# Ledger of designs, part 17: VHH binders against B box and SPRY domain-containing protein (Bspry)

Target 1, 197 residues: B box and SPRY domain-containing protein (Bspry), of Mus musculus (Mouse) (q80yw5r259to455)
Amino acid sequence: SPLLTQLWAASVLGSLSGVEEVLIDERTVSPLLHLSEDRRTLTFIAKKSKVCSDEPERFDHWPNALAATAFQTGLHAWIVNVKHSCAYKVGVASDQLPRKGSGNDCRLGHNAFSWVFSRYDQEFCFSHNGYHEPLPLLRCPAQLGMLLDLQAGELVFYEPASGTVLHIHRASFPQVLFPVFAVADQLISIVRGPLAT
Short names: E, the ipSAE of ESMFold2; O, the ipSAE of OpenDDE; V2, 0.75 times the mean of E and O plus 0.25 times the DockQ between their complexes.

## First folded at step 12 (VHH; framework vhh_lunsekimig_d3)

Design z3 (from y2 with H35R; at its last look DockQ between E and O 0.82; V2 from the best seeds 0.74)
Fold by ESMFold2, look of step 12:
Structure z3 (fold): chain B 197 residues (1-197), chain A 123 residues (1-123)
Amino acid sequence: as target 1 above (197 residues)
Amino acid sequence: EVQLVESGGGVVQPGGSLRLSCAASGFTFSSNAMRWYRQAAGIERELIASIYSGGSTNYVDSVKGRFTISRDNSENTMYLQMNSLRAEDTGLYYCASRITYSGHDWTYDFDSWGQGTLVTVSS
């Protein structure tokens, strides 16, 4: 609708300078991932054999990681460079997301604790609580923007270069949310916020 | 039981070519992304190329334009054509299948590796 387009443009463009500094929490990073020194790049690797398995916050099966920053109120935005990966998930998760095991309760999008936009090859999907909504995108985005409005109960995925809205999910979110990531091909990188450069 | 068998490695001069093969069994080959990894002595394995069930390919920058990954689903076989080889391409080359797509999502079901095939690029 024209109204939604106008509200989207005002919200996204007005918040571009407010893109937050999001950094990966190294304690959560799966042994299938290498985390860069600046804590922004996750690279899919062969599984490390000597990672401390008793770190309680570390994902031990799925190639997942969480950001360190928690969102509790208000409007938040962050951008991920996804141009190098054909297999990833990005979105938000609650602090209740389990870390250990090969089950669906740690698999992003297959539980009540995670809400993700995912890519496999040329297939895109939004997933939450085991419900999967295929997203028929016309092209693969190079960057993926997330906008979380906790007041409105909205999670928006958009392409920053074009301003195109890729998906909107409306829900009553839990009290605390973290940016969440999974990578199963090459790498993804969190884009630096304006203050960090 | 998943089995992956690499072949086609050897010794070649810089600028030469090799074609690697990976014969696969024990899983639905056509639904899996197939991967080539490379491991030089003393360092960790590097994912260098992927081919997806739909035929899309993805490469690291260091091999793009020189290496071509392909697959033959009727023969359950993946290939890596390696052209313009360089000394830094020396290493063990492994094929792998680590993710599957079903139910509108990818899953990480197993971490299976072949035995590797050695590529040596030397003057």
Scores: ipSAE 0.638, ipTM 0.837, lowest interface PAE 1.2, mean pLDDT 85
Fold by OpenDDE, look of step 12:
Structure z3 (fold): chain B 197 residues (1-197), chain A 123 residues (1-123)
Amino acid sequence: as target 1 above (197 residues)
Amino acid sequence: EVQLVESGGGVVQPGGSLRLSCAASGFTFSSNAMRWYRQAAGIERELIASIYSGGSTNYVDSVKGRFTISRDNSENTMYLQMNSLRAEDTGLYYCASRITYSGHDWTYDFDSWGQGTLVTVSS
């Protein structure tokens, strides 16, 4: 029942101390992305930036980026404003996620090291290890909330405005996870604090 | 071979309108997302509008409400209707494509580009 999922989401959110401050690790940012000064906004750029340093942590092909801070224990919550993109992926990735190359090993949702909610046009899915589960959403979410319970082994995607749970994934997650992002159209932005209206 | 040919550029006064066209060939147009980029002098090329096969559209903030991206799959042509043009809209406008959707996921490689069409907004 949609109502039950909403109530569940509300109850979970009510128990949260707040939305965490998530910042992007500039060292991981793909040359296809521009990172804002406040380290919250990823903007897709037309050409690979030549100014990017060649750190081993940096994605070099896919328009990916990782958060600076890893989650290792407990319950975590963050929100991404995705209103300005029709092509994005958001979720979590382990520190084992390869960074270099054009293969599926670096492609979010196509390897064992990433769990992502994906949008392309009007299509939504949850992707992990090459399996793509379609999500028949009634509308495009303007914001996407993530709840990660490492103890329970649950990753929840929800729409913050409505509290609607969009997808729940249960798995034995690795000990270290990072919020992960990809965008190939305009921009996505991590929301600071309470839901932006 | 992917081919993109932009047209419709020209000189207009502020507040004027232009309609750009992009004729595409060498790929399945109807199944691909299409994009408009522009590059002003001394500024990096920026994505200004996208249109997807399912009809979704997206715009950079600076052109929202003024520009409209559209497509005609029967003609393999994408359009950009530009209204209320401003001096800052001056630049070379490029048509691009390469993001594809397959297997319930999108993939990306380097965009294919046309030669561009020049838009000059000047009084």
Scores: ipSAE 0.782, ipTM 0.903, lowest interface PAE 0.6, mean pLDDT 91
ESMFold2 (binder alone), look of step 12: mean pLDDT 82; pTM 0.797

Design z4 (from y2 with H104W W106F; at its last look DockQ between E and O 0.67; V2 from the best seeds 0.00; counts 0 for: pae E 2.2 > 2, grease 25.6 > 24.2)
Fold by OpenDDE, look of step 12:
Structure z4 (fold): chain B 197 residues (1-197), chain A 123 residues (1-123)
Amino acid sequence: as target 1 above (197 residues)
Amino acid sequence: EVQLVESGGGVVQPGGSLRLSCAASGFTFSSNAMHWYRQAAGIERELIASIYSGGSTNYVDSVKGRFTISRDNSENTMYLQMNSLRAEDTGLYYCASRITYSGWDFTYDFDSWGQGTLVTVSS
């Protein structure tokens, strides 16, 4: 029942101390992306930037970026404003996620090291290890909330405005996870604090 | 061979309108997203508008409410209706396609680009 999922989400959110401050690790940002000064907004760039330093941590092909802070224990929550993109991926990735290359090993949702909610056009899916589960959403979410319970082994995607749970993934997650992001159209932005109107 | 040909550029006064066209060939137009980019002098090329096969559209903030992207699949043509043009809209406008092989996910490697059409907004 949609109502039950909403109530569940509300109850979970009510128990949260707040949305965590998640910032992008500039060292990981693909040359296809521009990172804002506040380290919260990723903007897709038409051409690969030549000014990017060549760090081992930097994605070099896919328009990916990782958060600066890893999650290792506990319950974590963050929100991404995705209103301005029709092509994005958000979720979590392990520190084992390869950074270099054009293969599926670096493509979010196509490897064992990433768990992502994906939008492309009007299609939504949850992707992990090359398995893609369609999500028949009735409308495009303007914001996407993530709840990660490492102890329970649950990753929840929800729409913050309505509290609607969009997808729940249960798995034995690795010890170290990072919020992960990809955008191939315009921009996505990590929301600071409470839901932005 | 993928081919994109832009047209419709020209010189207009501020507040004026232009309609750009992009004729596409060499790929399944209807199943692929199409994009408009522009590049002003001394500035990096920016994505300004996108239209997907499923009908989703997206715009950069600076053109929202003024520009409209559309497509005619029967003609393999994409359009950009530009209204209320401003001086800052001046630049070379490119049509681009990112051929995807999956309808549910985006891929990125190489975009196909046209030669561009020049839009000059000047009083």
Scores: ipSAE 0.846, ipTM 0.929, lowest interface PAE 0.5, mean pLDDT 91
Fold by ESMFold2, look of step 12:
Structure z4 (fold): chain B 197 residues (1-197), chain A 123 residues (1-123)
Amino acid sequence: as target 1 above (197 residues)
Amino acid sequence: EVQLVESGGGVVQPGGSLRLSCAASGFTFSSNAMHWYRQAAGIERELIASIYSGGSTNYVDSVKGRFTISRDNSENTMYLQMNSLRAEDTGLYYCASRITYSGWDFTYDFDSWGQGTLVTVSS
């Protein structure tokens, strides 16, 4: 139930020490994005950069990026500041997520390799494998928290300021998952631990 | 085929107002997010305001409360009302279309820019 889920999330958040060190993997960053020097902020830029598009790990069409941090077991949490963007996706992806092309194989939420919370305009969705579930949020969150429990097979999206659970997805996840991002408006930024509120 | 034409630039004193227009053709205006960018001398173009296909607006902090973006889908025209202008608002203003609404999601099908219109704020 929503109440029991909310109590579970609050208990886990109260027990966590430190925030996962989540940094963007420069090698994966789309030419449509600029990565800050601290590797936490992705900005949708005016002109495609001239980064080497032959890098095998780089997304070349969709404005995607992966974190360098890999999750294989256990419980993990990270927070993304999304207050500046009206068009973004955040979540997790398998190491098998393709990098090249304009097809759905690289489009987050439209393939079996990615699980994302997405925003366009005032519409919010959870998407995986071409199925999307509208999320009727009353207001736009300023921060999005992700909580991944690989043993339980749960991915939780929550709002850190209120503790509100926005969505829970249950699945048998693949062996290796990375935080994944897409930005098509302004910027998003990974929140540094241990100061998050 | 795709064409974006800015107009309404000029010289204005600090504290003054100016209204920019962007006339669009060659694409489905109502299904595209539209943007205003500005470029000061020697700097990359910077996003300042966006208006989405559903009418949501987004502003960078430096113009929030002073600038208002709007659109008229029947005239295929986007506007930028600039009030309380400051010297740092001086620059070349571009309109752009960069994000296409694709059902419940966004896509990046094309990237189109105008030629720009010059705004100079000086006393």
Scores: ipSAE 0.496, ipTM 0.784, lowest interface PAE 2.2, mean pLDDT 85
ESMFold2 (binder alone), look of step 12: mean pLDDT 81; pTM 0.786

Design z5 (from y2 with S112Y; at its last read DockQ between E and O 0.89; V2 from the best seeds 0.84)
Fold by OpenDDE, last read:
Structure z5 (fold): chain B 197 residues (1-197), chain A 123 residues (1-123)
Amino acid sequence: as target 1 above (197 residues)
Amino acid sequence: EVQLVESGGGVVQPGGSLRLSCAASGFTFSSNAMHWYRQAAGIERELIASIYSGGSTNYVDSVKGRFTISRDNSENTMYLQMNSLRAEDTGLYYCASRITYSGHDWTYDFDYWGQGTLVTVSS
């Protein structure tokens, strides 16, 4: 029920201060991205960073990064500030997501191992396994909230400021999921805790 | 052959204005996001403005309200109107195209850059 989902989201929003901290795994960060010292901000950079290519966890083509936090059971919530970017992806990915290559295997939303909310310009969609569902948003979200219920098999995207549910995806998720990110315009940042009103 | 050619750079006094142009060829200009970058001496190249095929624009905070990015798809040209210029705006300004929309998703398959045009703001 959409109503139940909204109520569920609202209840989770009230407890955001108690959620586990989500930080970016520096080992996974694409050479197209700069990671802030606090491991919360990804910036799309002009020149590819000369990083060690020998790290198997690192994305080498797409401007992707994974969080260090693994979700295995229970209810998880995190928020990403996306107000500075018109091209990004946020969501979850399994550890099975390939890291090396320019193909769809590593492209978020184009494989079976990632579930993402995507923005480009005024186009919004949910993407998974090469299927793209347009999301008719009335306005561009400044922040995106994710709610992941691994027990229920639900991933919810919502706008934290309004509590509006933007999309719900139901699936049998793998045992372990990570927050995943991509940005190709300026920066996105993970926000911990409730947003200031 | 892909080509991006910047022009319009020069020397201006603080508070002055410049209009940069970027002439693009060799790719589908109208479908690509276009960007202006700048690089001050000793500083990493910085994204300052973006314009998308649908007309969305995005700016770094330091130029908001002063700079305006625009495009003319019929001429395959992108512009940057720079007003109220400051000394800190001094640098090489680069035109770039880095992402496009493939009909259902954005993609990063190319990385096109111009040679840059110099903007010097000094009294």
Scores: ipSAE 0.907, ipTM 0.964, lowest interface PAE 0.5, mean pLDDT 93
Fold by ESMFold2, last read:
Formats: sequence, structure tokens, C-alpha cells
Structure z5 (fold): chain B 197 residues (1-197), chain A 123 residues (1-123)
Amino acid sequence: as target 1 above (197 residues)
Amino acid sequence: EVQLVESGGGVVQPGGSLRLSCAASGFTFSSNAMHWYRQAAGIERELIASIYSGGSTNYVDSVKGRFTISRDNSENTMYLQMNSLRAEDTGLYYCASRITYSGHDWTYDFDYWGQGTLVTVSS
């Protein structure tokens, strides 16, 4: 629609109000992941790192991480380079997402606190609260774009190279959302936005 | 009991070739993603290649174009064909299966490794 076209154009040009630097919060990073020095790349590693398990914000079972800043109002956009991974999840989560344990409450897409686009092999899904909606994509995206409109209650997944909308989810989102990630194959990287230095 | 057993390692000259095998038992091989990892002296194990039952493969840049991962589901065996070997390819090569897929989602609770097979590339 015209609104999505305007948001897409504004996101690409970096003119959206509230577009922020998206960096991984190192306190949240699972021991199964290595975080790059610039805090943009998560790599799924062979053996758990020796990070402090006493950190209350750290995921301790699932290979998850959160971004450092929250989205509370307005329109937000970010892009993740996913070309190197055949198993990942990206999306948004509320601050209520539990960090500890092997249960569904910490498993992205299996609880009321997380909304994710996922890949495994050639299979793509949108998942929330244990509902998994298969997405029959024609090809594996190299980059995955997210648009979040907190006023309209819309989360849009798109392919930046083509502008193709892959999925739109409407929901009554909680007031505070963080970008969220999981990686179980190779790596994913947050892409700098057009206005980032 | 889940078992992964690597074979095919050995000593080879630079530019040479080897084919590694990973024989799997104790799980449904055809449904699981399979991986090769490499560990050189003094560094952590690194992923080098993955193969999924639905046809996806990936490779790290350092082996792309030189190594080929494949699988034979009827023999429960994964392979790594290594061509144009270099001194930096020397290391212990492990096969692994680390994630499973069901209910339209992957899970991380299937983290099995072989004992490794040694590849030495020297003149």
C-alpha cells in the first residue's frame, strides 16, 4: 500500500524519525554465540564460551541475543545480512522475554514475548506464541529488512535488494520492543543503516 | 546411542586431495543437518561446511571452491571432498550434528560430535 511504499522509501533513504544504531547488547549474548568487536556480528560457535552465567540478562540455553536499545514509539527499520546462515531467527521481543532455561518461554517464536522470521534449510516461517506460518519464498534472501510501526501495530519483513515484502504481521505490541536474534549456523550481521556513520 | 565416526584423514602434499567420510548411527540421519568443523593447533574449532536434508549447503570463505560437502542418506554417511589442499588446512576434522527440525522450527538440543580425523598438509 501507499503507506508501506512511503515507509520503505524513507527507510532506505534513512529519513525515518527514530532510526537508531542497532547494536547487540553483549550482556544478553548466549554462550553459544561469539559477538564481534563492533557488536554487529553473531557467530554460532562449536563450544560454549566461558561468559559469566550470573549475568541476569544473558540467555543461557538458546543461541539468542537482544539489541541494546529499545523501540518505544514511532517507525523503525533495520537490516540483517543473513547470507551466511541456513538457520536463524530475527525479529522483535519484549523486555519480558525470559533469559534462562531450555523451555519455550525463552525459545523465540514459541511465546507471547517474541515475534520472529526464521530460516532452517529452505524453510522460512513467521512465528509467534507457538504459531508457525510457513512463508513460501522463491529464493533465500541475502539480507532481511525489518520495518516496525508501533503506532499502526505492524511488523514488516522485506528483502532490501528487491523491495519485496515477505511478510506483514499486525499485533497489539507491548510498549517496549528490542530487536532479537538467534543463530544456529555460521553467522548473521546487522547492517549499518544509510544514516549511520 | 548416537555415533559419528570420521575417516579418510592422512598426510598429503600441498595441492593434493583427500576425501573424508562421517558414518552416522543412532538417529534419523536423513532428517538432520550435518556439519564439518576444523581445529588447527592453538585455535578453537571452526565451522567449515554444512549440509541440510532439503538441499542447502554452506561453506566458509577459506574453503569455498576447494571443498565439497555431500551426503548419502541411504548409507547414513556424510563426505567432505577436499581439493587444492594448503598448509593452513592442516588440522583435526570433526563431523557434527547440532540442531534438529520439527514443527516448523529448529531446536538446539542435539549436539553430537565425532572424535575427529587428522589431516596434515606438508611438503
Scores: ipSAE 0.748, ipTM 0.893, lowest interface PAE 0.9, mean pLDDT 87
ESMFold2, look of step 12: ipSAE 0.731; ipTM 0.880
ESMFold2 (binder alone), look of step 12: mean pLDDT 85; pTM 0.829
OpenDDE, look of step 12: ipSAE 0.825; ipTM 0.921
ESMFold2, look of step 23: ipSAE 0.730; ipTM 0.864
ESMFold2 (binder alone), look of step 23: mean pLDDT 85; pTM 0.827
OpenDDE, look of step 23: ipSAE 0.870; ipTM 0.944
ESMFold2, fold request of step 24: ipSAE 0.721, 0.732, 0.727; ipTM 0.881, 0.888, 0.884
ESMFold2 (binder alone), fold request of step 24: mean pLDDT 84, 84, 84; pTM 0.813, 0.820, 0.818
OpenDDE, fold request of step 24: ipSAE 0.840, 0.836, 0.902; ipTM 0.926, 0.923, 0.962
ESMFold2, last read: ipSAE 0.715, 0.721; ipTM 0.881, 0.875
ESMFold2 (binder alone), last read: mean pLDDT 84, 84, 84; pTM 0.816, 0.816, 0.815
OpenDDE, last read: ipSAE 0.843, 0.845; ipTM 0.925, 0.927

## First folded at step 13 (VHH; framework vhh_lunsekimig_d3)

Design q0 (from z2 with S112Y; at its last fold request DockQ between E and O 0.82; V2 from the best seeds 0.82)
Fold by ESMFold2, look of step 13:
Structure q0 (fold): chain B 197 residues (1-197), chain A 123 residues (1-123)
Amino acid sequence: as target 1 above (197 residues)
Amino acid sequence: EVQLVESGGGVVQPGGSLRLSCAASGFTFSSNAMYWYRQAAGIERELIASIYSGGSTNYVDSVKGRFTISRDNSENTMYLQMNSLRAEDTGLYYCASRITYSGHDWTYDFDYWGQGTLVTVSS
């Protein structure tokens, strides 16, 4: 895929839209997660005893969170440092993803509203709508890159250090997608975009 | 009835070693991720180590190289070997099982905790 190769080059140069705009929406964060002050790090904790229980956007069972950043058109890329976690999910979800309950409708990858790359132990999987595709990776990535092309209907998972494509999913996506996360071991962090010095 | 019982805590000098055990019953131990948490006075519980049925282990940076998590699925027991202990390692140590794996995915449908075992590192 020559287009994907060209997009890797653009991503390395830091010219893609949305790289510096991916921050976690604190209103969505599960009580099983702590959100860092800079809104980039989610840590799997013992369940908080005091959260705003009437916040409609908060996941209340699964250790999920959404980014505040919405994607409606174009090309978007973001990177998550996953080196500290042996159990996580990262990907995209529509605004229709339910927040409340222990059912599959809020469980990432088990409904029509979420598309995720997941890790458990040394097992990796891409999941959507209850369909799970095991990904036989030879090594555990330290960083996981996502590339979303809403015009082409393509979601790519790649390893930034090597440029290796780990999985490509093509679909007719909903018009509005958010980065989505789940953490069940230690922490994951959204990688900052380029910083001026 | 699900039961997690920690043991092996005690008082030790700085630089010493302890081995904690967590005996598990009432669930399928071998399918579950197992965790050690630590709670020092005045702060929230911290996940310090985890171990998976396939052998993956994970540690918080403050204990890396000093602590070793292990499990014996035939005895339904998890261990934490703690070496080179420091005063800041003092706290209540909990074992936990919080996720399991099936159907190519992990699930969170329970949250099991022990009552904790106290580790005190003092001169």
Scores: ipSAE 0.829, ipTM 0.930, lowest interface PAE 0.7, mean pLDDT 87
Fold by OpenDDE, fold request of step 15:
Structure q0 (fold): chain B 197 residues (1-197), chain A 123 residues (1-123)
Amino acid sequence: as target 1 above (197 residues)
Amino acid sequence: EVQLVESGGGVVQPGGSLRLSCAASGFTFSSNAMYWYRQAAGIERELIASIYSGGSTNYVDSVKGRFTISRDNSENTMYLQMNSLRAEDTGLYYCASRITYSGHDWTYDFDYWGQGTLVTVSS
């Protein structure tokens, strides 16, 4: 029931005492991406020859980026504006996620170290460890909200504007998780502060 | 062999129109997303328009309402209709295919680019 999912999302959000700031770790940003100065917007630039610093933390093939914010305990919530992109992934990843290489090891949703909501064109799915669960969404979300309860072992994807829960994943998550991002079309942005209308 | 050949560039006055074409071969055109990029002098190449196999289209903000990307799968050709052209639209326009879809998820593998076609908007 849409009503039940909306009420559930509202109740969960209402229980949040605060929203922490999520910023991108510039050291992890793929050379295919541009990171905004405020460390909130990732823009796909498709520039393999991009001049960037060489860090072991940097993704070198996939258009990925990892947040600097580490989640270790409790309930966490963040929102990503995805209305400008038809190809993106958002979710969480362990610090064990490899950074170097073109294999599935670094491909979000295709390894044991990442849990992501994925869009490509009109297709939506939840991906983890090479398993893809189709999400038959009625419309493209303009924003995606993530709720991570590490104690309960739950990752929730929802649409902030409507409060509609899009997907719930339950698992025994590793001790430390980071918000993770990929974009291959235009840009996605982490929403700052209060929910954008 | 994958080939992308752009055409249709030229010199136009501000407010004018151009239609770019990209002829594709060497891959399954209908199943791939196609892209238009442009590069102005001294500026980094930017993605300006995308069209997907499922029909989704996307644009950079600066061209929204003015540019229209389309495709004809029967002809393996992608188009970019450019209206209300501005001086800042001047640059080399490239046809590209980078992103592929496996049926379950998208992937980035190898970049395919055309040679580019020059668009000059000048009074």
Scores: ipSAE 0.875, ipTM 0.943, lowest interface PAE 0.5, mean pLDDT 91
ESMFold2 (binder alone), look of step 13: mean pLDDT 84; pTM 0.820
OpenDDE, look of step 13: ipSAE 0.842; ipTM 0.925
ESMFold2, look of step 14: ipSAE 0.793; ipTM 0.913
ESMFold2 (binder alone), look of step 14: mean pLDDT 85; pTM 0.820
OpenDDE, look of step 14: ipSAE 0.849; ipTM 0.933
ESMFold2, fold request of step 15: ipSAE 0.752, 0.753, 0.766; ipTM 0.902, 0.896, 0.907
ESMFold2 (binder alone), fold request of step 15: mean pLDDT 84, 84, 84; pTM 0.811, 0.810, 0.811
OpenDDE, fold request of step 15: ipSAE 0.873, 0.874; ipTM 0.943, 0.943
ESMFold2, fold request of step 24: ipSAE 0.771, 0.435, 0.770; ipTM 0.913, 0.734, 0.914
ESMFold2 (binder alone), fold request of step 24: mean pLDDT 84, 84, 84; pTM 0.810, 0.814, 0.810
OpenDDE, fold request of step 24: ipSAE 0.874, 0.871, 0.873; ipTM 0.942, 0.941, 0.943

Design q1 (from z2 with D105E; at its last look DockQ between E and O 0.86; V2 from the best seeds 0.82)
Fold by ESMFold2, look of step 13:
Structure q1 (fold): chain B 197 residues (1-197), chain A 123 residues (1-123)
Amino acid sequence: as target 1 above (197 residues)
Amino acid sequence: EVQLVESGGGVVQPGGSLRLSCAASGFTFSSNAMYWYRQAAGIERELIASIYSGGSTNYVDSVKGRFTISRDNSENTMYLQMNSLRAEDTGLYYCASRITYSGHEWTYDFDSWGQGTLVTVSS
């Protein structure tokens, strides 16, 4: 029955058992961001005056960072605590996402290499390749869950506490995807996964 | 030409209040997120409060409940009401605008700062 199907879908999407261990790759972190010692919290700061200019993996203009965790096949889930930020982007990016410059090639959602859920103020959007789809959310989520099904070619954004699906994007994804982040207000934190043993 | 001018700093005793102002010109104030930062001696600038055109406000935990950010788009002015001031609130307070909103998304292509206004909380 349709009700039972909805209950199963909500249970799977809201389950903490599907949350993976995701950590930020410190080599990628923009000088506009501070990374916590446990590699889970990105804080938007005044730009650091000292950066290693030879770090090839570091974003140098946009306030971006990548996770060290790469996904190539299967089903993956991770959760970001977003309650402290009114301006952020979260999603996935291919390994081909450029790191350097002020152009759209490094700007999340404005290129073929990145797929992001974004917030500004009380407004939400899904963005890819310069196309922005406004999302009419009635409330600001405190946590944002991502579910990536590489076999089905689906990226799902959901609210973990309620199991509510906020957006589904279907695409033919490239072979290697990384969780990707941008922060322009206070901080966001990757929620520690229960399976991180 | 973009300009941000802070005022309202001064010397106050612990438990006192001050109201900071940031007068803005040279850009579309109502479309930009506005920020207050503070910088104490020997440490990095800290983002303490932000306000958006749609009314969202955000605070660092150390000032929540004591500080209130507000804006008047008709006067292109942002404010920070600081109550119950503590010694650790001493520092140089900066007004900033760092992101813009257009095309249904925010961008980091705007990075403007005021000169700062000094707040001294002395016991």
Scores: ipSAE 0.782, ipTM 0.905, lowest interface PAE 0.9, mean pLDDT 87
Fold by OpenDDE, look of step 13:
Structure q1 (fold): chain B 197 residues (1-197), chain A 123 residues (1-123)
Amino acid sequence: as target 1 above (197 residues)
Amino acid sequence: EVQLVESGGGVVQPGGSLRLSCAASGFTFSSNAMYWYRQAAGIERELIASIYSGGSTNYVDSVKGRFTISRDNSENTMYLQMNSLRAEDTGLYYCASRITYSGHEWTYDFDSWGQGTLVTVSS
C-alpha cells in the first residue's frame, strides 16, 4: 500500500504525523489494571481492584483493555511506549472479543478475534487464534508502532525509532477493530497523537 | 503447596541499605517470573521490581538506580538489594509469583504472596 509506505517513511523520520489519538475505554479495563487520568497509561496492579464497576464490557480475568476508538475503514496508525514493561500484548481486537472469563476466548492471541504482538522477557511473538509465531528480534523495542490498513488487510508492527518492520500480518479483518492492550508488568502508554487544531 | 517467605526487613536510617530475601517452594522457581511489591501505610500495594527466568529485570521509577533485584535458582531464592533508602521506602515488602511462560506464550497462572517483611526508614 502506498499509504503504508508513506506512514512508514514518516515513522522513520520520527514524525508523529498521521498517528491517531487513541484513548483507552475505561469500561473495558481489567481490575488488574489502573488507567491514568488522561486515559493513555495502563499500569499493572498487585491485586484485582474491588472498586471497579461491573460493566459487561469489562475484562474480568486477563489484564486486558480496549481503546475507545473503533476502526472501520481506511488506514490507521498508533504508537505504544512499551519500554517500561517486559510482559505485554498490543494489537487489535474485534468487537466480538469476549470479555468475561479465564478461558482462551478472552485471552489475547488465543482466539479468532485478536491479533497481537507479544513480549515476555526476551521472547517476542505474533499471536492469533492460538498460533504463536516467534519473532527473533535483535533488541527490545522501546516503542511499538502499529499500522492497520483495513482496505489492504494488513497489520504492521514496526519500531518507530528505526523504522524497522518487525512483523506484517495479512488477513481479512472484520468490519470493526479496536486497538487492544495487555500488560502484566509495570506499565505501557499510548503515545499522544497530534492535537487536532 | 506454594510458599513464599520474605526476610531481611528492619529499621534503617535514611541513606542506609537493606537486603531482602524471598525463599520460594512448591513450584518450579527457575521458570517463573518473580516480583517484589511494597505496601506503605494508607497507600495501595505497588509493584516495585520484577525478574524473569531469562534474566530480564524491571523497576518502578522511584527505585531505579537504588534497588537491585536478583535471583539464585539453585537456592530458590530471590533478593532485593536496597541502597540509598528513603523515608518513602517505608512499608511492608512482599514477594510474589504470577506469570509463567510456555509454548511461546505467557499466562497468569497463580497469585502467591508471602507474609511480607517490614522495612522502616527513619532518622
Scores: ipSAE 0.837, ipTM 0.925, lowest interface PAE 0.5, mean pLDDT 91
ESMFold2 (binder alone), look of step 13: mean pLDDT 81; pTM 0.788

